VHH binders against F-box associated domain-containing protein sdz-33 (sdz-33). Designs and how they scored, part 34

Target 1, 300 residues: F-box associated domain-containing protein sdz-33 (sdz-33), of Caenorhabditis elegans (q9u232)
Amino acid sequence: MATVPFPILCLPDFVLQKSLKLMGVVEHLCLSILSKNIKQLIATLKGYPKCFSFKFVPFTSLTVVGERFKHFSFRFDIDESSQNANLRSYTDEGTYITLTVPGFTVKHWIEHVAYVLCRNNSIKLVLWEPNIDEVYEIVKDMRTVEVVIVSSEIQSCHLLKLFPSLRYLGVYKAPISAQILTYNLLHLEVKTKVTLNDILISNCSNFSISGNDVSDKELNFFMRSWIKGSNPRLTKFYIRNSLRVRDPYLETVLFQNIDYIETHKKIYWRTFEISRPDGTKADVMWDPLYNSYFNMTVQH
Below, E stands for the ipSAE of ESMFold2; O stands for the ipSAE of ESMFold2 at other seeds; V2 stands for 0.75 times the mean of E and O plus 0.25 times the DockQ between their complexes.

## First folded at step 21 (VHH; framework vhh_7ubx_2)

Design j4 (from m5 with S53Y Y108V; at its last look DockQ between E and O 0.82; V2 from the best seeds 0.00; counts 0 for: pae O 2.4 > 2)
Fold by ESMFold2 at other seeds, look of step 21:
Structure j4 (fold): chain B 300 residues (1-300), chain A 119 residues (1-119)
Amino acid sequence: as target 1 above (300 residues)
Amino acid sequence: QVQLVESGGGLVQPGGSLRLSCAASGFTFSSSIMTWVRQAPGKGPEWIAVISYGGSTMRTDSTKGRFTISRDNAKNTLYLQMTSLKPEDTALYYCAKGIPWLRDYMDVRGPGTQVTVSS
């Protein structure tokens, strides 16, 4: 914990502190590498939330997400022989400033940015074919809460072992495993192939699926299974399908053997309510013209 | 009495290199933050690079990585290594004590050394 300056007795620091309060995140980062006194003073100003989390794209970039979800993006310039890294920051004038600290690696930058700018150390990873063990060594002191897997090569079991605080997971190309499906995620986004059985065994709260052709009969079976108690943690379920021409009598197939109430009509969608025997209700929305989406939201 | 004196400028052809020096006296150079600034004819001053006493630097991308700031605390000297010089680099180059956008810390500048890049 840094020592807080005594403002009246530290008149140079008082003037500097007033100036620093008028500056933004990028200016604070720039100043923090130039003067130890300024670095410590900026850390004392942690009275403002400067960021909520980091978004780390190994070994490409770091984004600090601040108030009102404002993003401050930095690119790494890495010397592969030494693993030393420079950090590039985009200015409001449309140019980059390059920051260099002797001996800093990507790990040092993450630690420095967290110390100067952030109160919590939550991190989002976007994995584009990196060595996951090397990434873990860099971020293990951070709380990894979100991962997006763009590659086809990361083992799901290993990922869950390394990041036990994981709440959000996106899987865009890799096959989805039962281990991921049954894991208690707040949000699971899948752009790879899933089956009806995969959906039924899932234990996430918010499930988003795209790039799949889930039929109306399969959606009917899912809803009937949910009414009987399947997917007990599910709060939101969203499917985006391939567009196709719909049978004008969709209700016959989609809601077969389901008691429902139509609650609202809009152009290009209709909404309905279904219920479990215990009184738990869900709102269902679908596209009556095309099978472009299906949305189910469980009422709290 | 604080003093900064630049040297090493001159006429150079495009693609050439120069090393500018800034000799410092009258203050504790080894604990000071130092800046190189340039001013082209008819334009306002533009900071190029800043260096801390610990060797941390920042630089604008306007020089496209062709200029490197360094310091020798034993010689009380600041340097700017310039490579791949272009006609648009023609300017008066001067050193300054402090951080360019934090006015409370930038109080001393040298008279400058002229760099002219021409055939």
Scores: ipSAE 0.469, ipTM 0.838, lowest interface PAE 2.4, mean pLDDT 80
Fold by ESMFold2, look of step 21:
Structure j4 (fold): chain B 300 residues (1-300), chain A 119 residues (1-119)
Amino acid sequence: as target 1 above (300 residues)
Amino acid sequence: QVQLVESGGGLVQPGGSLRLSCAASGFTFSSSIMTWVRQAPGKGPEWIAVISYGGSTMRTDSTKGRFTISRDNAKNTLYLQMTSLKPEDTALYYCAKGIPWLRDYMDVRGPGTQVTVSS
């Protein structure tokens, strides 16, 4: 049993296959529940550079990324007594359609959508206050790449154990742990309080911080530490502080004991270049009038 | 010999209910995808609901969940249960074989049954 043919792809009705190739994500999902043969044909087409996300507050939606910059949202209507779920989708003609498959739960829908529409590249979870073990049981056969914890405590070692492929983590209101900070994330976004120590121990490549008041003295210490070799995997560091009027000695404090070249000076932002002794350079962009933005990008 | 015949229409007051039937003959109903369509006076046809031979359904939001498609394969009959009828539901209702915008099958439809909702 060396190979099996694709199901039904050689069917003489080339009009059907050509029609399906002209259709989008929503149409494919709708058709996939109506005919087993069409479901299998759509799953073979592989036209989508796909990922999807779902938000769990409670299980309310999926989003599939399809055509350039288009997102397709699908919402669940769940019957609490049976756990059966209907799926609502918005069509290109501007109407909502309700899809019903007998016996389908949220898990069945996620598996169906992944089979039909997705290459199983990645999923994103947006978690408000879920039981993470229940969410894991639904998505454990998928590769979870991104998790956003909106308003619940993060259980650092448990989360990392459950999602070993994690590359993106957002932590908005829960306290952040050293295990998370030191984990080799591609992206870490925090809206919860972080200290200078937290920043210095972090091992992520992209670090985005908002909802914090990081002072110019703290940024100076961070940059001097970076010049000496701290944060070796960091490529982007972004801070959005509360909008506050800046100390008029900003350049004196921020770049104290740092060699830099100013590359742009505008009303609301200035750009600088700093370097490590090994020649690695970083671009620093920062707000000269208000303490609202700081952005450092390592050149490679 | 392929034939679809609708019945069950009529005059009904707002808030009332009707059950439309579509009797099928001349083809294998139990393996066919079936659709209900309506056409109001002076308007184009509007598909309402589709049902697969496995019982999966797709319905438009335009009926706000008031209409339910079902089938009885033993009787070769398609049904549309309509509830909470409104004047805007006044239309000719007909059944069709296939999917209204994909058209996997030859376009076979019935002559329709009139539903009139008047106060």
Scores: ipSAE 0.481, ipTM 0.843, lowest interface PAE 2.0, mean pLDDT 78
ESMFold2 (binder alone), look of step 21: mean pLDDT 82; pTM 0.818

Design j5 (from m5 with T60V; at its last look DockQ between E and O 0.72; V2 from the best seeds 0.63)
Fold by ESMFold2, look of step 21:
Structure j5 (fold): chain B 300 residues (1-300), chain A 119 residues (1-119)
Amino acid sequence: as target 1 above (300 residues)
Amino acid sequence: QVQLVESGGGLVQPGGSLRLSCAASGFTFSSSIMTWVRQAPGKGPEWIAVISSGGSTMRVDSTKGRFTISRDNAKNTLYLQMTSLKPEDTALYYCAKGIPWLRDYMDYRGPGTQVTVSS
């Protein structure tokens, strides 16, 4: 009887799907560039891998965030003359590999990774020295949920128009504008100079400030303004000042002309409660030994 | 009948270059995924580079970009261009049909060509 070998080129989809379910995110990406059939199988494979969002540093890296917040990082290797890009990463066993697809640019990689690994096309942008229009053209079919500006430049009105799904914005070096401050963000993180007026006009729900020294008098004014109804969307307000020894007399400045209840007193931190006339309450927390944190959380 | 025959190995000095070839017959080369594998003395096999029918590749960083996989579908030939060779690159190099992580695809391989790097 003549031997008829099993046709290796025609592996049954069921067997291949079982093998793919045993592999990780990096292996799926590797296999997806080698075969159109495998690419399609991975893209339709439910439950594994599952990507919740991308972290994209334009022309530098792409990080896929999977289940349980596992991170899978890919580094771009770009040929400046052709704009073709290779993608580099570690496999699960720790082998560093390079992936090359003829003609692929950074945009092609974003589209490919989104197609095969991520069904909820969320992206976090970290912008260094960026041409925002060029970045937009790369990611316009993605849902941009977070942007971090690390350069000295920002085009606030243009950014907000391009990314209407934006919920999180970090501004590290650029001056912050009134347009950003009044925008309806879930979270605004600022590491650049802000004034008391900037805080008062803000319309975000969570406001984090670092790299600033906001005085206890300014915090007192903010809290009195909040009691009167300012910052109506605010749920969390966080300030990290420079580490320094707290003046033991600053409690009287901080709560001057404010009705409050001290709710906790511990060696290293104290909690106070303040209220609006409508009954809305906020917890204020600070460290009596160090002026490292001021934290206000609205209870409702 | 699937056949793969490697050539182009030999003795070279450190820093030298070689181009390995793999002649393929008995299957549709232009639609196949091809892999270069090496096996150093006393060690297990190590895949080095994979190339798809369309020219997409993946390669291990252990070669530090010194090795380039390519193919000529018109000639049914797979290539491995090696540069800046080091003594640790001494191994039997062979081509295989298929993808390393899908072991059922790696049933067909050639006998290999020896590469020796020494002074």
Scores: ipSAE 0.587, ipTM 0.874, lowest interface PAE 1.6, mean pLDDT 80
Fold by ESMFold2 at other seeds, look of step 21:
Structure j5 (fold): chain B 300 residues (1-300), chain A 119 residues (1-119)
Amino acid sequence: as target 1 above (300 residues)
Amino acid sequence: QVQLVESGGGLVQPGGSLRLSCAASGFTFSSSIMTWVRQAPGKGPEWIAVISSGGSTMRVDSTKGRFTISRDNAKNTLYLQMTSLKPEDTALYYCAKGIPWLRDYMDYRGPGTQVTVSS
């Protein structure tokens, strides 16, 4: 008759789990700083709540994107002398609260939030005249998939090296570089000067340009180049202007030496179809209502 | 037998300060999450600050940072430092074992200490 010491079994607290599944992101974060046991339980709750990604504005805010496009915003409250950081947010009940963990910096908060809430570790950055190395140190263990950068300069090689998972890039203010243009991005948005040559060398799938005066003659050259095989990965190309401009001679200049079919004609917008020799088609639309001068969508 | 005894309340002029204390016994204070709650005349109870065993806190912003929760685990004592007091802070202040949103954070509370802010 032998007796063996009973192994200690850690049984899930089903009552606590049921309660947690009825709570939102903010309440989970609140509870996660109050108890290590609750923190671990929240981190293992799969599918509740569903959180898809983070949007980080360094030293300002962190937004968690959840189900049904719900956004849960946390504002940083930073002590300049110590670099300790608190988070502030509204609970589901509408109470505005401040969360404090002794010794936490912005980096500690990013790590904590990612550990307890993020299931895919994707992060989106909105950067204003950043120290990019400082930002990288905060987010280096995350998959940075989107960057919108408003800066007078960009170290393009360095930026792309630091964020190898980058798929979406917005460049505001800084001159656009060939390194960024030729990078295989899903989406590139540029609000600085872009030349015709910049457009032709681009390797992104979706290219959005604002604040540029690309003439109908330049667009004609681009379309003729596209027909001959340029920009083979391009799916969508938009030129967006800050004011509506109507070109009374659109067909004469824009489609010179281009075979096209007008597919739709309304008072305020018109659609045309052009084709490559291999049968690949693109829709070209002029739509001043949406502040777009030129829209081309390739049918892949 | 959880016992919580608040002290440090009283009458104070607007702009004044008070430090509330809560002496705890009958449970392992150092491992417990503790909450300060207040109840103004004619109003329901309102939690104002929560502190974990490790010192992490959650506080309502309506106090605008004027109230600081803290604890001394060696003395089994919970504190609420109140500054820049206003007449609207007049209430009975309780300490409680537990946290908001989870079952029965009000299960174990003290009799409270009165804070009155009047000229």
Scores: ipSAE 0.610, ipTM 0.878, lowest interface PAE 1.3, mean pLDDT 81
ESMFold2 (binder alone), look of step 21: mean pLDDT 81; pTM 0.814

Design j6 (from m5 with R103E D104K; at its last look DockQ between E and O 0.60; V2 from the best seeds 0.58)
Fold by ESMFold2, look of step 21:
Structure j6 (fold): chain B 300 residues (1-300), chain A 119 residues (1-119)
Amino acid sequence: as target 1 above (300 residues)
Amino acid sequence: QVQLVESGGGLVQPGGSLRLSCAASGFTFSSSIMTWVRQAPGKGPEWIAVISSGGSTMRTDSTKGRFTISRDNAKNTLYLQMTSLKPEDTALYYCAKGIPWLEKYMDYRGPGTQVTVSS
């Protein structure tokens, strides 16, 4: 906190506002615990950008992401007996300042940081092993729009009941259920095993799959099914396979029995267009040599 | 008009403990933000802990949690509890009114109390 040379509590109100606009996220958080008036002034500061996203890893950390993907990470130190929590605010060098507010729990810190630093109450949860009901009690007054399940298994129907505003779901290591696959999500990201049938029954708009080995024959079947009307809500479908090199005949296998137009052919990638009978078109992109991916985007 | 007087320093062996006190007068202590600063021989000032009027605190990681700032508003007194003292903690310790921003504008500080941690 070396950016302001004057004691900030001695400045006139308009000079205080100008000084605050020169400070960063960490300085704002530090100052916000010193007085209620400073907290309110920072939270209502006009003409100053607030952070755009808010990530909570229960009982572990809180990350605020601002312009140009600047990340500001805070760690919790929790006293199990009282449930009081200190917050550690890290600098770029990895040194930190420890913040303590009497009586603050993790819930109090979430509410405080959201009020001071964020434009809205939308949050992303990253779940390793927490009790989901306990997490819900902390964040229930927030709008949970994204959940990533890293390693824990959480019952899908319970998750969806607790977070009705959910639009983005990531499932990395836990098995994925048909209930999640058929749920009308804006975005579903999967790094766990999925089958061709799982893909065909999915009802999300944007589907991202990695860590799976989906064959060209399976992709061909998917595209033929899409042409016949499967996955009607799908707007973007992305698969990243682990293979580095593809067969140079991929386009003959991948597009077998499919009418297509090649729209772009360059060294590193090719683009194709396929159509449904009703005139709906999709762009298909893949790199046959260096990066193993399949990307299909519905044009309209 | 503002007066701050530190006490409680002295010689202590490594691993020992001390409690520093800062007696305040000439201003409304209970509504003020207070800071402990230290200055080792040949080095610049280093703020180590800040406490708000309501008891919220900030502390640097340089003391690795060994030092605790507190206040008693009824006695107009600021405290620094130091534990597990090390030779590198040897410094002049002083209290100050306000937030330590470059220390150039901390016009209200005490003369300090010497803490010496030796073998």
Scores: ipSAE 0.572, ipTM 0.856, lowest interface PAE 1.5, mean pLDDT 81
Fold by ESMFold2 at other seeds, look of step 21:
Structure j6 (fold): chain B 300 residues (1-300), chain A 119 residues (1-119)
Amino acid sequence: as target 1 above (300 residues)
Amino acid sequence: QVQLVESGGGLVQPGGSLRLSCAASGFTFSSSIMTWVRQAPGKGPEWIAVISSGGSTMRTDSTKGRFTISRDNAKNTLYLQMTSLKPEDTALYYCAKGIPWLEKYMDYRGPGTQVTVSS
């Protein structure tokens, strides 16, 4: 058959490729800073599983997630005077290694790690009382798909303008805003106070609420509103409450004036089916002992 | 034709400092990846630090940041600056051309220079 000239393989690079396939993610990152040839071979290595997600905690760490949800964490060591950053990791052989590239900032490391180890430029952010403009300048060339923000306040309109491709947003400390609630998200997670009105105006597909006490009466009103057509894009609604002793008489309030079918009854959760007039159905799971969970999933 | 010659070792008190040098000849030093390795008596070799032609480095945490690899391409010389020396640093220190972990690509090493940290 015809020969295939590979100029990059005129040295023993195909032997190097075989060796690289036997190595882990951390070793690949370590080797990738030593030469452009090794970096290129690793980035384009065929038959090697690349990491599928990439999480950035500004000025603290990068985490990549590989097959079977294995996590590989890299921590920054930043020189405040030059803004140069070293990257530190734990190898599979059980040794911490420090990586230094002259002139590399946090942004250079993000670009390098994404190129070498990951399948795409999608990035997830975990932000702690952030300077959001500073974070944006670092990650603006990446596709930001998830943000979890732990902050006493959020400039909601500004955040959403900076990251228009968001699909997942977690708000863990700041009061939730109407701008965030009405934004078309795949998933919204809120760990701050949420009112019934907040739930009714929400426009996300999956809505998770924790750290709140939403009453059976409020859930009843929500379900009756859903039956009449509210929250038309909602596919999953999940509440995780604090464990509280339940008054046994309150169970009848949850389904007052709702036509339902009880599908299963167990000691620590019960399941029900409710329907819209157009035939759309939802499954409701509810915790009878502690009011610790409420889950509503719209059927296909 | 590749030749590596280490110098700068010796007897040092705990807490002292040394600067090891590795003089290179017979190859293009400025384009090569270089490694410092040490071998304590009765133990296997341990790589300490690697430096690329462009100055990128990789080092193990076994030395707790006390050792710094550097190079001077104009003088064809590799350096290891050692500080806060401890008795466990006693070893034969040698430089090598190539990358640890890739034994097929770690071409040559020098005879080494002895570092002894005692008394």
Scores: ipSAE 0.580, ipTM 0.864, lowest interface PAE 1.6, mean pLDDT 83
ESMFold2 (binder alone), look of step 21: mean pLDDT 82; pTM 0.826

## First folded at step 22 (VHH; framework vhh_7ubx_2)

Design aa1 (from z6 with T60V; at its last read DockQ between E and O 0.75; V2 from the best seeds 0.68)
Fold by ESMFold2 at other seeds, fold request of step 24:
Structure aa1 (fold): chain B 300 residues (1-300), chain A 119 residues (1-119)
Amino acid sequence: as target 1 above (300 residues)
Amino acid sequence: QVQLVESGGGLVQPGGSLRLSCAASGFTFSSSIMTWVRQAPGKGPEWIAVISSGGSTMRVDSTKGRFTISRDNAKNTLYLQMTSLKPEDTALYYCAKGIPWFRDYMDYRGPGTQVTVSS
C-alpha cells in the first residue's frame, strides 16, 4: 500500500517550522499573507534571525536588512483614491511578484512587515518631502530612530517633537538649525552649509560633514577649542573636503599652537595624536596629498 | 478524492479577454490556498497567481497585472480573469490546490484548459 501524500499546511508544526527556517525573507512575507497559521509561526520562529533594520521611504518603498547585511526591498503600488497598497518584490529565484491583501494600506504593510520580519518596531525614514504630518500618521506607532532629510526644508522643532527616540539624523539639502545641532544625537550627517560656530555648538557624538570647505585655520581653532573642553560629547568628527592643490604649510597651519605627536606618516594619510590637559586623547587623520578629509576620533 | 476541472479556454485574438473557471470538489475549498499555473509548449510549468482562503493574492509580473485571480467559495469555484491577451500567453492553464514553493500543488491539479492567442 502506497503512502498518501499530505499538503505542507497539514504537516506537524515541528516539520513546518524546519521548512520555514530554510526559506528567505521574501518567501516568509509571501507565506505570511497566504496563511494566518504560517504568519504566526514565522513571527514566533525560534532560531531564525529577524531583520535588524527597517527603512521606510514614504509612499515608495520598504527595505529590511537581515543576517550578513542582506537587503530585501519592497516597492509600493498605491491606489491614490482608496489608499490601498500592493507590495512588489523579487523572490529568491528572481521572479518579480505583487502581493495584495484586501484593505491593506501603507500603514498596514509597515505593521505587518515589522511584526513578521523584524526584531522590534524601530523604523528609519528617508524624507523627500517637507510635509511630515502624513508620514507621522503612518509611522506614529513605530519607534522612529533614524531620519534622513533629502528635502530642501525641514520643520526642526516639529520633527524633533514627533520623533523623540531619534538617534541618527541626516540633513542633505535643508539649512541646518540650532535645534538640530544642539540635540543629543548619536550621529549627525550634514551635506548642507555648516559654519565653524555650528560645529562648536553641536552636541552630537558623531558628526559627519560633506559639501563644505572648512578651512585649515577653522580646523585649528576647532582642535584648540576641543583641547580646552569644547564638544564634550563628541567621539568622532569627520569632514570630507573638496580636492585642492597641496599647501606646503598645511601641517604648520593645522597644528599651530597645538602640542601633538605624529603616529603615522604615509603618502596618502597622516595620523596624529592630540591631548586634553586631563589626559583625554584624540586621533587626528587627514589626507596630506589632496586634503580631501579630516578625521578626529576621541580615544576612550 | 480531490477533483479540479478547468473550463473557459479557447482560441482568442490578441487583445481579447477570457475568464477561466476551476470547479473544485472532494475537499474543503473555502479553507484552501489555490494556484493558477500555465505551461507553454516546450516549457516547464509557471505559476502565475495564488489566492489564500481570505482573498490575499500573490501574482507574477510576467502577466503585468492583466490577470486577476478570484474565488467564489459558495460555488467552490476558482477564477482567472485574463485581459489584453498576447500570443505569449498561449499555454495550457490549470488550477492547483496548494502553494507554488511546495511540490504538493503539482500532485493536486486539474487536466487544464487550453488558451490559444492567435490572429
Scores: ipSAE 0.675, ipTM 0.898, lowest interface PAE 1.0, mean pLDDT 84
Fold by ESMFold2, fold request of step 24:
Structure aa1 (fold): chain B 300 residues (1-300), chain A 119 residues (1-119)
Amino acid sequence: as target 1 above (300 residues)
Amino acid sequence: QVQLVESGGGLVQPGGSLRLSCAASGFTFSSSIMTWVRQAPGKGPEWIAVISSGGSTMRVDSTKGRFTISRDNAKNTLYLQMTSLKPEDTALYYCAKGIPWFRDYMDYRGPGTQVTVSS
């Protein structure tokens, strides 16, 4: 029979813990690379809220967002001849600093920042380039929950296969595809051209459209289609239009052949209720003067 | 009895290089976090680089990557390699045991070595 070693008790350093609670997020990251003991203490620090948002812009930056929505940005400094990456940021006092850990790549930094500063391993991506294979290799051990595509092209099928946890997708410049529209997303944000048919085939829960002007006639057709059962997963639908003074007689086009109940009439917005035959209701908020927005919320 | 002794300073022309050394004794150097600090004429002290026992570093951008902190744990020696020196780098340079954001790190410093950059 062998003697089993037992772990030496890890006794908290209460003085160090009190000092750490008075420091900022950037200082915590700095201290976490200087000592494994300090790293662990920061990661488990009680009474210090962890950052709830972690965003990666490949080969450019990391951003975390803490309580009170304070943003902390870290810019990569990547050695051209090696895989090593440094991070740069400002301290609370405004000193610009560079952090170096021997052997750290971009992937190492992502995992370290998530462990030390963030609540979980969820990550958001902002993609400027259409080829995503290198980015996937960096983030494959993280749970990618949000992607924003800024590039003018998109590998729709490949993207959706690589990120099965994806719930939030933004498409800012690329033409929208049927694969994305019909995908079961929590939220889809589109800043490029969409048609009425694109809206009707969508399968997301929350759909946000900007960068298009959607007419009252198209919105009328959408609402009538919804009443008949289209978009069964839709919970929130938001359109932001260009600001224009609306012809007051076009107001009747928006609700033509729709049974509705006007619920509020305010100076700068009006609210209506529409219903499906099965009793499902939706609240519509609408800009009566400028056609600047249309907002529909389904009561599930 | 913590002892830190700097050397390697001197007068150098702009664009020149110097290597500062800090000889350490009276503590376990290989497990300690070490800092280089400078104090320019008429200014307060400014930490410029920190190195962990494992070789991780943080450094201020004011040196524009021209300064490299390193350590030799077998010799109990801390180094600062300085290149492309400019007149604004003129200062007293000294080493300290500890992390600059904790007040007590200045309690364990050497007397310093003067670096003067002028034509």
Scores: ipSAE 0.694, ipTM 0.904, lowest interface PAE 1.0, mean pLDDT 84
ESMFold2, look of step 22: ipSAE 0.624; ipTM 0.888
ESMFold2 (binder alone), look of step 22: mean pLDDT 82; pTM 0.817
ESMFold2 at other seeds, look of step 22: ipSAE 0.620; ipTM 0.877
ESMFold2, look of step 23: ipSAE 0.617; ipTM 0.880
ESMFold2 (binder alone), look of step 23: mean pLDDT 82; pTM 0.815
ESMFold2 at other seeds, look of step 23: ipSAE 0.603; ipTM 0.885
ESMFold2, fold request of step 24: ipSAE 0.657, 0.615; ipTM 0.894, 0.882
ESMFold2 (binder alone), fold request of step 24: mean pLDDT 82, 82, 81; pTM 0.823, 0.823, 0.814
ESMFold2 at other seeds, fold request of step 24: ipSAE 0.667, 0.655; ipTM 0.892, 0.889
ESMFold2, last read: ipSAE 0.619, 0.673, 0.649; ipTM 0.889, 0.898, 0.892
ESMFold2 (binder alone), last read: mean pLDDT 82, 82, 82; pTM 0.819, 0.819, 0.821
ESMFold2 at other seeds, last read: ipSAE 0.639, 0.615, 0.581; ipTM 0.886, 0.878, 0.874

